# VH-VL binders against Urease accessory protein UreE (ureE): the designs that were tried, part 13

Target 1, 153 residues: Urease accessory protein UreE (ureE), of Acetivibrio thermocellus (a3dgf7)
Amino acid sequence: MIVERVLYNIKDIDLEKLEVDFVDIEWYEVQKKILRKLSSNGIEVGIRNSNGEALKEGDVLWQEGNKVLVVRIPYCDCIVLKPQNMYEMGKTCYEMGNRHAPLFIDGDELMTPYDEPLMQALIKCGLSPYKKSCKLTTPLGGNLHGYSHSHSH
Key: E = the ipSAE of ESMFold2; O = the ipSAE of OpenDDE; V2 = 0.75 times the mean of E and O plus 0.25 times the DockQ between their complexes.

## First folded at step 4 (VH-VL)

Design p1 (framework fv_teclistamab; at its last look DockQ between E and O 0.04; V2 from the best seeds 0.00; counts 0 for: pae O 12.0 > 2, placed apart)
Fold by ESMFold2, look of step 5:
Structure p1 (fold): chain C 153 residues (1-153), chain A 123 residues (1-123), chain B 108 residues (1-108)
Amino acid sequence: as target 1 above (153 residues)
Amino acid sequence: QLQLQESGPGLVKPSETLSLTCTVSGGSISNSYYYWGWIRQPPGKGLEWIGSIYYSGSTYYNPSLKSRVTISVDTSKNQFSLKLSSVTAADTAVYYCARIFTDYGDSGYFDYWGQGTLVTVSS
Amino acid sequence: SYVLTQPPSVSVAPGQTARITCGGNNIGDKYVHWYQQPPGQAPVVVVYYDSDRPSGIPERFSGSNSGNTATLTISRVEAGDEAVYYCQVWDSSSDHWVFGGGTKLTVL
């Protein structure tokens, strides 16, 4: 099937009566204009995101009755840091920016895709990063289209 | 309003099979965000996860029970079931069914529980 | 298999703060969930994903998780908080849902 727009987001509705199928969109793919994917139930999905607006976790791309196709941003290995004050927040953002790392936020946690050299650099700066499997959904600045999934750890 | 309700015999003889059904109402079992689980609690003891099932039929079992447990799902009736074979007095417990919120199988917690049903194994 | 360790009991005076611990090797790398089980009742989740709170759970319930210890904190405890509290993780290496042994909170 071909989908060309987001219908709504599941956060705005009651999921309980829906039959849900997923399409996995990597965090670095959310602004791509053309994607070809296979849903969790095996449906071929062509996504034409012509305006380039970022696809979000929970976006509903298709619906027939109570059956929906929902965007899922998969978990990936991340560096996570919980800044204890505004100084640590600023220092963390500065160090991430200096290395051109993509930066995400969820509540009081800052996150970036896992990179062992970056992990060690943050430790050396006196920060307290840790490794955790996270869903990267809320970016802080930066254009995401130029990033790719790294195999480094 | 989501509700989970356990049903089945409250008394089972040793060596027989314990069979329970969980009926899900107010929500669809055919939802990729959820696993469906069975948990038991012997009198005065802690919680023990028995096993879980995804609506497509994929199952996960506690290794200590795996040889005796079968969990199944019937999406047409919005139900899932537990069978525990060759029971002994040690299987006397309150049995709960529960919904497990999980996202890609990476993290999961039991967000809705049934009220529980006591199953006694005695001769 | 992954093991969670809880103290068997904690006693606290009304109005004080209770802290219930859940120990596990590198538990800070996992998401920890907490359940309250009042006497004779089914468990109910009170904290999930380390520190998130379901709608309807008072703000005096909070959670933290780092290193080898997760903690459920109940501020200004009330008699109605008397229950057994369980921690739980999902262990990705074994695909198991693992519960701690439970902690009986007594408000005296």
Scores: ipSAE 0.026, ipTM 0.677, lowest interface PAE 7.1, mean pLDDT 87
Fold by ESMFold2-Fast, scan of step 4:
Structure p1 (fold): chain C 153 residues (1-153), chain A 123 residues (1-123), chain B 108 residues (1-108)
Amino acid sequence: as target 1 above (153 residues)
Amino acid sequence: QLQLQESGPGLVKPSETLSLTCTVSGGSISNSYYYWGWIRQPPGKGLEWIGSIYYSGSTYYNPSLKSRVTISVDTSKNQFSLKLSSVTAADTAVYYCARIFTDYGDSGYFDYWGQGTLVTVSS
Amino acid sequence: SYVLTQPPSVSVAPGQTARITCGGNNIGDKYVHWYQQPPGQAPVVVVYYDSDRPSGIPERFSGSNSGNTATLTISRVEAGDEAVYYCQVWDSSSDHWVFGGGTKLTVL
């Protein structure tokens, strides 16, 4: 099948009566314009994301009756860090930025794909990172409600 | 509205096969977010996971029970079933069926449980 | 096979805080789920993915997980909280949903 747009996200609906099939999209593939994938049920799926919007966990790409095809971002090895104060938050972002590491957030924890040199650098800085399998679904940055507004003119 | 209901004989003779069915209503068994599992609890003891099945037929079995356990799924009837062979008195327990929520097929938790059915192994 | 260790019992007076531990090698690298089983009833999930709560579960129930110990904390304990509590993880090395032995919470 060929799918060209996101219909809605499963977080907005009742899952109980749906027949759900997954298509796995890696965290680094969510912005690709063209993907060829195999669903969990073995269906060949061509995704033409010409709209350019990043695919998100739970996005529904196809529906026929109660049958739906849903985007899943797989777990991967990550470095996880829970900053204890503003200094640790700043230090973490600085170290991640210097290494061009993608930064993700889940609650009050920061995460990035596992990289041994970065893990060692964070430990040597006095931070408490740990290794855990996580879903990298929410990039840190963009429009956050609260204190994070652009100051550029 | 989701309900899981265990059914099958409450008494099984030693050396025979214990057979139970879980009927799912109010929800679809053909859903990639869920595994469907069996858990047992001997009188006065803790919970022991027996095995789980995905609607595709893929299974995971408790290593300690793997040689005796078969779990199957019938998506057309919205049911899954347990067979435990060569039973002994040690297999006397309350048997629960349950749904396992997981978004990657692992790390999941048991979000809905049947009421449980007591199976006694006795002559 | 992976093993989860729980104390057999914990006693607490009404209004106090109960802490139920779940020990496992590097359990902080796993996701821990907690179940409440009242006498004669099927288990109910009270905390999942270390610290999330299902709808309908009071804020008095909370979880944490780090290093070798996960903890279920029940604040302002009520008589109705009496139950056996089980922790549970997925062990990827053996493809096993592992339950702890259970902790009986007695409210005196």
Scores: ipSAE 0.438, ipTM 0.814, lowest interface PAE 3.1, mean pLDDT 89
Fold by OpenDDE, look of step 5:
Structure p1 (fold): chain C 153 residues (1-153), chain A 123 residues (1-123), chain B 108 residues (1-108)
Amino acid sequence: as target 1 above (153 residues)
Amino acid sequence: QLQLQESGPGLVKPSETLSLTCTVSGGSISNSYYYWGWIRQPPGKGLEWIGSIYYSGSTYYNPSLKSRVTISVDTSKNQFSLKLSSVTAADTAVYYCARIFTDYGDSGYFDYWGQGTLVTVSS
Amino acid sequence: SYVLTQPPSVSVAPGQTARITCGGNNIGDKYVHWYQQPPGQAPVVVVYYDSDRPSGIPERFSGSNSGNTATLTISRVEAGDEAVYYCQVWDSSSDHWVFGGGTKLTVL
């Protein structure tokens, strides 16, 4: 199976009517132009993403009737920080940026993939990071989120 | 090149069953890229999707017609058929069979059409 | 049920640009396909997947889709473009191939 387009995002439809198969896309794969993956049901999927837009959680890559193939960003171990004030937020962003660490946001939490040296560095900087399993879906300062899905042609 | 041709009676009595067959030539009906659909058009009106079938036999029907519609496929004959039961004058229309191209992972669009066949429901 | 709304008719003079709209709730999130149906003939796809054009269809035909409106644009309209045009989508929520009501394009 080769897919070249994101059809829509599953958040916009009633999931109860669909038979969903997932393809796991890692947080660092979402912007890849070419991916070869296996779905949860063992289907080989080639993904061509020519438009450069990042794949998102819930993106439907394929549909046959009620059967859909959906992008799932899997959980991974993350360093999580919950800044208590704007100063801490700024400091966290500064420290993460200086280390070229990918930064994600979920509510009031900042997240990055787990890295032990980074964890220790942040602690040394006076921050209070903790380890948690989470989905890295929303890059901070990255792609636009919350907008209607655009089609690539 | 791919060709679709509708065949069946052009006249059906009320309460009877409309039966049409679409013969596909120039290509195999057994392809995962395609659905096969029926569309009708009453005189002077717009297009209405009736139903579609996959080569595996999976069907989708217009809910407004679902109770009366049966679509089947015969891969050995490279044909698919429409049955519409309990017809009334409202079912008078040109009936088209069409191929639905389902590339890019969606349910697709109707890329090849038959010429259409007029079916008149009259006593 | 998902509904596509088209104006019943559009009139343009030869050489002008015709724009046929297809309205639908969040239609921009769907792929829209357009068909041309000359009188007494079967429909023919002229634009598919919002803006793609089949081989053999003139470049004068183009499509766009955003928000709640898809648009078929026919530039430099010719007499031969007179036909009824239909938009179409797939609605996964209702499992429908949905057609618009059609727009009759008249070339004045």
Scores: ipSAE 0.005, ipTM 0.575, lowest interface PAE 12.0, mean pLDDT 90
ESMFold2 (binder alone), look of step 5: mean pLDDT 93; pTM 0.947

Design p2 (framework fv_teclistamab)
Fold by ESMFold2-Fast, scan of step 4:
Structure p2 (fold): chain C 153 residues (1-153), chain A 121 residues (1-121), chain B 108 residues (1-108)
Amino acid sequence: as target 1 above (153 residues)
Amino acid sequence: QLQLQESGPGLVKPSETLSLTCTVSGGSISNAYYYWGWIRQPPGKGLEWIGSIYYSGTTYYNPSLKSRVTISVDTSKNQFSLKLSSVTAADTAVYYCARHFTDYGDYFDYWGQGTLVTVSS
Amino acid sequence: SYVLTQPPSVSVAPGQTARITCGGNNIGSKYVHWYQQPPGQAPVVVVYDDSDRPSGIPERFSGSNSGNTATLTISRVEAGDEAVYYCQVWDSSSDHYVFGGGTKLTVL
């Protein structure tokens, strides 16, 4: 099937009434104009994101009766930091920015996709990063301009 | 309101197969967000995960129990079931059914009341 | 096989702060969930994803997870908090849900 817009977000409705099928969209694919995916139920899905808005966790792309197709951003290996003070926060943002690493937030944790050279750089500059499996759903700074469109994973 | 209820024999003889069913009400088992699992607790001891099933039939089993465990799902009855073969007195426990999210880091958000199964001749 | 270690028991006076630890190799790389099991009842999740609380759980319950130790903190402890508390993780390398051995919280 071909879907061209987000209908609504699943958070706005009672999910237990629905039969949900997932399409996994990686964090770096959320702004791609065209995606070809296989849903968790084995349905081939073409996504044409013509509006330029990033796809979000829980976005519903298709519905027929109680059956819905929902965007899921899967877990991936991440570097995580829990800054203890303003200096550590500033240093984390500076080091991430120097390497053009995308930065995400969840509570008091800052996250970026796992990259061994970045992990070593953060350790070398005196920070305490650790590896963790995370969902990269909330960009710090509001959006992922430029990164998602050209990523070649 | 979502509710889970365990049912099955409370007494099983050594070497036989323990069989339990969990009936789900107030919500659909055919829900892509959730797995449906079994957890047990021997009297006076801690919690041990047995295994989980997705409505498509995909299963995960505790490695220590994998050779004896089968979990199945019946979406038409909104139920899932546990079979544990070759039981011994060590399998005496309260057995809980519960659901959890499909994603890593998921937790068990709804539990049944638990049912005691005693393995004795 | 991944193993979680909890102290068997913790005792506190009413109004004090209880801290229950969950030790695991590099546990800070995993999401930790905490369950409260009152005597004779099914477990109830009190903290999930390291530090989040479900609706209906008092703000007195909080969690942290870093390095090799996760901690459940219960401030202003009440008699009704007496229960066994279990930590739990998913170990993705073995596709295994692991529970700690449980910590009995006694309020005296």
Scores: ipSAE 0.000, ipTM 0.518, lowest interface PAE 14.1, mean pLDDT 85

Design p3 (framework fv_teclistamab)
Fold by ESMFold2-Fast, scan of step 4:
Structure p3 (fold): chain C 153 residues (1-153), chain A 123 residues (1-123), chain B 108 residues (1-108)
Amino acid sequence: as target 1 above (153 residues)
Amino acid sequence: QLQLQESGPGLVKPSETLSLTCTVSGGSISNSFYYWGWIRQPPGKGLEWIGSIYYTGSTYYNPSLKSRVTISVDTSKNQFSLKLSSVTAADTAVYYCARLYEDYGDSGYFDYWGQGTLVTVSS
Amino acid sequence: SYVLTQPPSVSVAPGQTARITCGGNNIGDKSVHWYQQPPGQAPVVVVYEDSDRPSGIPERFSGSNSGNTATLTISRVEAGDEAVYYCQVWDSSSDHVVFGGGTKLTVL
């Protein structure tokens, strides 16, 4: 099947009695114009995202009866930092920005895709990073592809 | 003192949706160190994790249940809820809600449990 | 899918040491947690992060984790220790909580 638009987001509806099929879109793929994927149920899905808006976790791409196809951004290994004050927040953003690492936020945690050299660099500059499996769904400032220079899996 | 309490119908008919709520008291559900989870136990059998939710709405689901399960959170009521669709007799179990402490990313354990509520699936 | 294997039962006399094992591929690279479930009650965490104890859990409870086997050790076993014990890990590769099948500890 081919889908060209987002119908709605599951956060706006009751998922009770819906049969949900997922299509996994990696954090670095959310703004790609054309994607070909297999859904969790094995359906071939062509996505033509030509409107310039990033796909989001929970976006519904098609519906037939109670069956829906929903975007899922998979968990991946991440470097996580939990700034304790405004100074640490500023330092974290500065150091990550200097390295062109994409930054994501969830609550009071900042995160970036895991990369061992980056982990060591953050430790060396006095920060307290740790490894965690996270969903990279909420970018901190700007377009994901505007400040990202790495697409490693 | 933190307490978790399950509530919801104790009897559900086959093919219907099982719906339970966990009420958290003595602490805030909007806490960055914790996920909130559901675990079930069929009579005489072991523990099976259903899924867990973060106060921002991010979820982890058991792959074997993912097509039928939805967990939601209501931070204004300090509650989180489980919906399990298309139930059968195999879904008869004691259902527990519990707090999941996430320590340094790739580890987590349940430090507080509700008392559990028996849900029987029968006509 | 990651699998944890426990013996279904272990029997021990009062005052002796019980050892309950939890087998998993390279489980020593994971953090293992242990729960005690007395008959008719909710589970209670007795050991977390391989070897740490929550406040209120007796020193008689200890844990270890190395290679392919984690072990819960209960020293000077008492009748009140009769319960089913579950091991648990978080499998970060599949983002799921995995429980062992449980071990029933009988104190004869």
Scores: ipSAE 0.000, ipTM 0.471, lowest interface PAE 22.7, mean pLDDT 84

Design p4 (framework fv_necitumumab)
Fold by ESMFold2-Fast, scan of step 4:
Structure p4 (fold): chain C 153 residues (1-153), chain A 123 residues (1-123), chain B 107 residues (1-107)
Amino acid sequence: as target 1 above (153 residues)
Amino acid sequence: QVQLQESGPGLVKPSQTLSLTCTVSGGSISNAYYYWSWIRQPPGKGLEWIGYIYYSGSTDYNPSLKSRVTMSVDTSKNQFSLKVNSVTAADTAVYYCARIFTDYGDSGYFDYWGQGTLVTVSS
Amino acid sequence: EIVMTQSPATLSLSPGERATLSCRASQSVDSYLAWYQQKPGQAPRLLIYDASNRATGIPARFSGSGSGTDFTLTISSLEPEDFAVYYCQQRSNWPLTFGGGTKAEIK
């Protein structure tokens, strides 16, 4: 099937009696205009996001009767930081921004996709990062941009 | 799952017509999401897209080959075919058939490939 | 036609090393770029589509990045079966065009 827009989000409805099929959209794919995916039930799905908005967890892309196709952003390996004060918050944002790392938030934790050189850099500068499997669903500020490592020797 | 298989003669004489057929299994060629395509690769060189055909019979060809290329589709046999006329030694290549994913007829990428068939053009 | 340029032409590495392969388009292709792996005597295999999406069955060590004119395929830790030729392909405009390939060979 081909879908061109988000119909609604499941957070705005009662899921009673709906049969949910998921399409997994990675954090780096939510702003893609064209995607080809396979749903959890094995349905081939072409997504053309013509309105330009990033796909969100729980977005419904297709419905027929009680059957819905819902966007799910899967868990992935992440670097997590829980800043304890303003200095640590500032330091975290500086280090992440300096490396063009995408930054996400969940409660009082900041997260970025796992990258071993970044993990080591954060430890070296005195922060307390840890590795955790997380859903990267809520960007902290601005548009998402890919974590890019152009370091070569 | 979808599988593609090329067939045709491995040797063609200069000035003759090269004819190849691709047989699709594990999926229907009559599918609105896909184009069916040929790609070639001369020995030791890179990949060159030849063209595509849609199950309706609609075609588009690489401008570099357009004057010499014809594709056809037989939905009842789940097959599509390539003809290249007036061949020369420059047409010696491994020929692959492949499936293109399209989004409403926009250009796409190749998700399944046949194993390829070597066609040698020699006298 | 959009011209795709891959660099380096040959990359000599040892198993366990990180491989970084570059692909540049003569004009913007947005994110409409795919990567393929080809082993000797075999058909190309789709690795990455639309710049960063791994195809079904492709190991997590393969990742794609980039947009516009500059793209990168990264193999985080080379396994013996990864020594192959890699091609990029744009789908932004007809005709579809491929890069010249990068050969990853064992040192």
Scores: ipSAE 0.000, ipTM 0.472, lowest interface PAE 18.8, mean pLDDT 85

Design p5 (framework fv_necitumumab)
Fold by ESMFold2-Fast, scan of step 4:
Structure p5 (fold): chain C 153 residues (1-153), chain A 122 residues (1-122), chain B 107 residues (1-107)
Amino acid sequence: as target 1 above (153 residues)
Amino acid sequence: QVQLQESGPGLVKPSQTLSLTCTVSGGSISSGFYYWSWIRQPPGKGLEWIGYIYYSGTTDYNPSLKSRVTMSVDTSKNQFSLKVNSVTAADTAVYYCARVYTDYGDYGFDYWGQGTLVTVSS
Amino acid sequence: EIVMTQSPATLSLSPGERATLSCRASQSVSDYLAWYQQKPGQAPRLLIYEASNRATGIPARFSGSGSGTDFTLTISSLEPEDFAVYYCQQYSNWPLTFGGGTKAEIK
């Protein structure tokens, strides 16, 4: 099937009566205009995102009766860091921005896709980063995969 | 500094499988910031993208080659590999491995291996 | 697939001259366009990404412009080391596609 827009987000509806099929969209693919994917149920899906907005976790791309195709951003290896104070927050954002690392947030933790050199750089700075499997769904910056600092734009 | 190095046989017989490996040094293939690609160039001709792989195993291939190509990643060896099945003389080319940075959307291939010539001949 | 067309196929110039290379996409690729330089026996080298951003280490004489379907690579004053083949590449849609190349050669 070919889908060309997001119909709605699953968070805005009652899931009780829906049969959900998932299409996995990696964090780095959410901005792509054209994607060719295989759904969890084995359906070939061509996504032609004509609305110009990044795909989000829970976006519904197709519906027929109670059957829906829903975007899922899968877990991936991440560097996670919980800044303990303003200094650590500033240091973390500076180090990640310097490396063009996309910055995501979940509660009081900052996250970026896993990168061994960045992990080691953060440890050397006296920070306490750790490796964790996470869903990168909430970008901290204005642009989805842009820099965390304004000087990069 | 990141370096990519191709390795594999320089000669492959028609109908056999072409197998190449790219070894990454100075950086980790297990990085969420990059995906890894193969590009080829027949002698005296232009560039053709073959496919990419993310370290999680996610792949996408050029439709013109999809039925014959497979990529895989070995994070323990910091390597990724290409297999092209049922080769013909048309598969004779210099094969390059390359890296793509995923931040701010895809931008081009920032690091390339030196290339390895694969000749398909009996 | 998106077809990338480069012109001219060959550009014959002298050192110090301005070079203008064109790249056309068969459909809009927005700003998702890169330029590469390839010297004989070497791998391609990234010059420009996102249509107009110079890659790290690329001299200021190289500039890219354009959006949508029409793109230009400009070399403001050719140095001897700039005589090479140049390729454009779109990464807006899969599969990624390259132009046929423009060879810049000494007149």
Scores: ipSAE 0.005, ipTM 0.552, lowest interface PAE 12.7, mean pLDDT 84

Design p6 (framework fv_necitumumab)
Fold by ESMFold2-Fast, scan of step 4:
Structure p6 (fold): chain C 153 residues (1-153), chain A 122 residues (1-122), chain B 107 residues (1-107)
Amino acid sequence: as target 1 above (153 residues)
Amino acid sequence: QVQLQESGPGLVKPSQTLSLTCTVSGGSISNSWYYWSWIRQPPGKGLEWIGYIYHSGSTDYNPSLKSRVTMSVDTSKNQFSLKVNSVTAADTAVYYCARGTDYGDSYYFDYWGQGTLVTVSS
Amino acid sequence: EIVMTQSPATLSLSPGERATLSCRASQSVDSYLAWYQQKPGQAPRLLIYDASNRATGIPARFSGSGSGTDFTLTISSLEPEDFAVYYCQQYDSWPLTFGGGTKAEIK
């Protein structure tokens, strides 16, 4: 199947009335216009998202009756930092930005995809990073990897 | 500077499997925002995309080749590989590995290997 | 699959002349189009991406234009090193597809 737009997000509806199939979209794929994936139920899915919006956790791409196809951003190994004050927050953002690491946020935690050399570099500069499995769904600063491509519609 | 280098046998017999490896240097296959592809070019003809693989192992193949093609990635060696089974003379081509970028919907190839000629002949 | 058609198949020109190469898609590819240069015995080299953006290190004499189904690569004044085969590639839809190529040769 080919899906060309996001219909709605599951956060806005009652999922108990739906038969859900998932398509896993990695954190680095959410801004892609064209993706070809296999759903959890084994259905081949071509995604053409030409409206320029990044795919989000819970986006519904297809529906027939009570059956829906929903975007899921899977867990992955991450480096996590939990700044305790404004100074630590500023230092974390500075050090991560200086290393071009993508930053994500969830509550009071900042996250980046796991990389052992980066972990050691962050420890060496005086930060307290730790390893944790996380969903990288909310980019800090709105731009995933410092490059954006905007299409006129 | 990122470099890609193909390796594998230059001669494959009909009905056998051709097997090629691409070694990446100056950049990481792991924890990358890139996808990695194989593209071939029969002598005197144009370019044909074979398929891609992400560092996660996720693949997609050209439908014309899907039944005969498998790609894999070896993160520890910074390599990805191509297997084409049941080869015929039509599979004779220069095989390139290439890096595709995922920056802002980009599926063009910014770095290419030098190419390796694979001849299918008895 | 989207079929990419390039014309002319061969373009015979002299150094200093303007070259215009055409690429047509069987259906709209918006601006998801790249151009490559290939010299004999070498891998293709990226010239243009997103229809009109010049890749790093590519001289200003190369320019791309167009959207939808009709695209053009222009070389404002041919240099000796520009005589090569040029390919367009769409990345609007999977599978990725290339044009048949245009060979720019010395007159």
Scores: ipSAE 0.000, ipTM 0.504, lowest interface PAE 15.6, mean pLDDT 84

Design p7 (framework fv_teclistamab)
Fold by ESMFold2-Fast, scan of step 4:
Structure p7 (fold): chain C 153 residues (1-153), chain A 122 residues (1-122), chain B 108 residues (1-108)
Amino acid sequence: as target 1 above (153 residues)
Amino acid sequence: QLQLQESGPGLVKPSETLSLTCTVSGGSISNTYYYWGWIRQPPGKGLEWIGSIYYSGSTYYNPSLKSRVTISVDTSKNQFSLKLSSVTAADTAVYYCARQYSDWGDSYFDYWGQGTLVTVSS
Amino acid sequence: SYVLTQPPSVSVAPGQTARITCGGNNIGDKYVHWYQQPPGQAPVVVVYDDSDRPSGIPERFSGSNSGNTATLTISRVEAGDEAVYYCQVWDSSSDHPVFGGGTKLTVL
């Protein structure tokens, strides 16, 4: 099927009434203009993101009755930092920015896709990074500019 | 109410490791607004920062000492410690532990221990 | 490497005003903190964030910071103010506190 827009987001909808099929969109793919994917149920899905807005976790791309196709940003290995004050927050953002690492936020945790050289660099800088499986859904700064380049590393 | 107290050997032989502990009382070392630091002062000289630690274990070291210094924290004992390896006579100093306020672009030491003299001699 | 410059000594008569300077390139863009160290004692912060005073520190102690010079001012100086005074900033480019060399205040 071909989908060209997000219909709504399922955040507050009772999922017991819906038959959900997932399409996994990696964090670095959410702003791509065209994606070809295979859903969890084996359906070929063409996504044409003509409005340029990033796909979000829970976005419904297609619906027929109670059957819906929903965007899922899968868990991946991440480097996580949990700044406790302004200094540690600033240090984290500076070190990540200096290395052009994409930065995501979830509550009091900052995260970036796992990269062993980056993990070692952050440890050497005196920070306390740890490895954790996370969903990279909320970019710090609201934009994903440059994230496609960051993935190539 | 908050007090910091240094403890450890006052005499260390050249090439050995200097080891000091700071005990914090009247307040918790697990405090989101503060780092905990070590500053030294050679006799008749000025203050030199050695390094600091956050209760999470994050450390920041003086680059001139980084290869020789390790700071650790034990939140269950409300203590943090300094190890300085391969000491020489130049490491003879009064060693202070201190609480370090930290906010991006701003950091200062608001409570200091009394200091402990460590002499490096054979 | 950022450097703070203090005069090595300042002399003042009791009741007069002492001014201790701390020079640094664009130091006015940084927060300056001042420590008093009486002979044989640990340092005590007397002024922080350029001009703020901790509880228990007399109003006679004040600070300013602009351009390339920060100043600790001690009005109505008392014999008990005799000490070495250190200025300190945080250098964010190196993530390192920088201390001045210290100024010995002698009360005549």
Scores: ipSAE 0.000, ipTM 0.478, lowest interface PAE 21.6, mean pLDDT 86

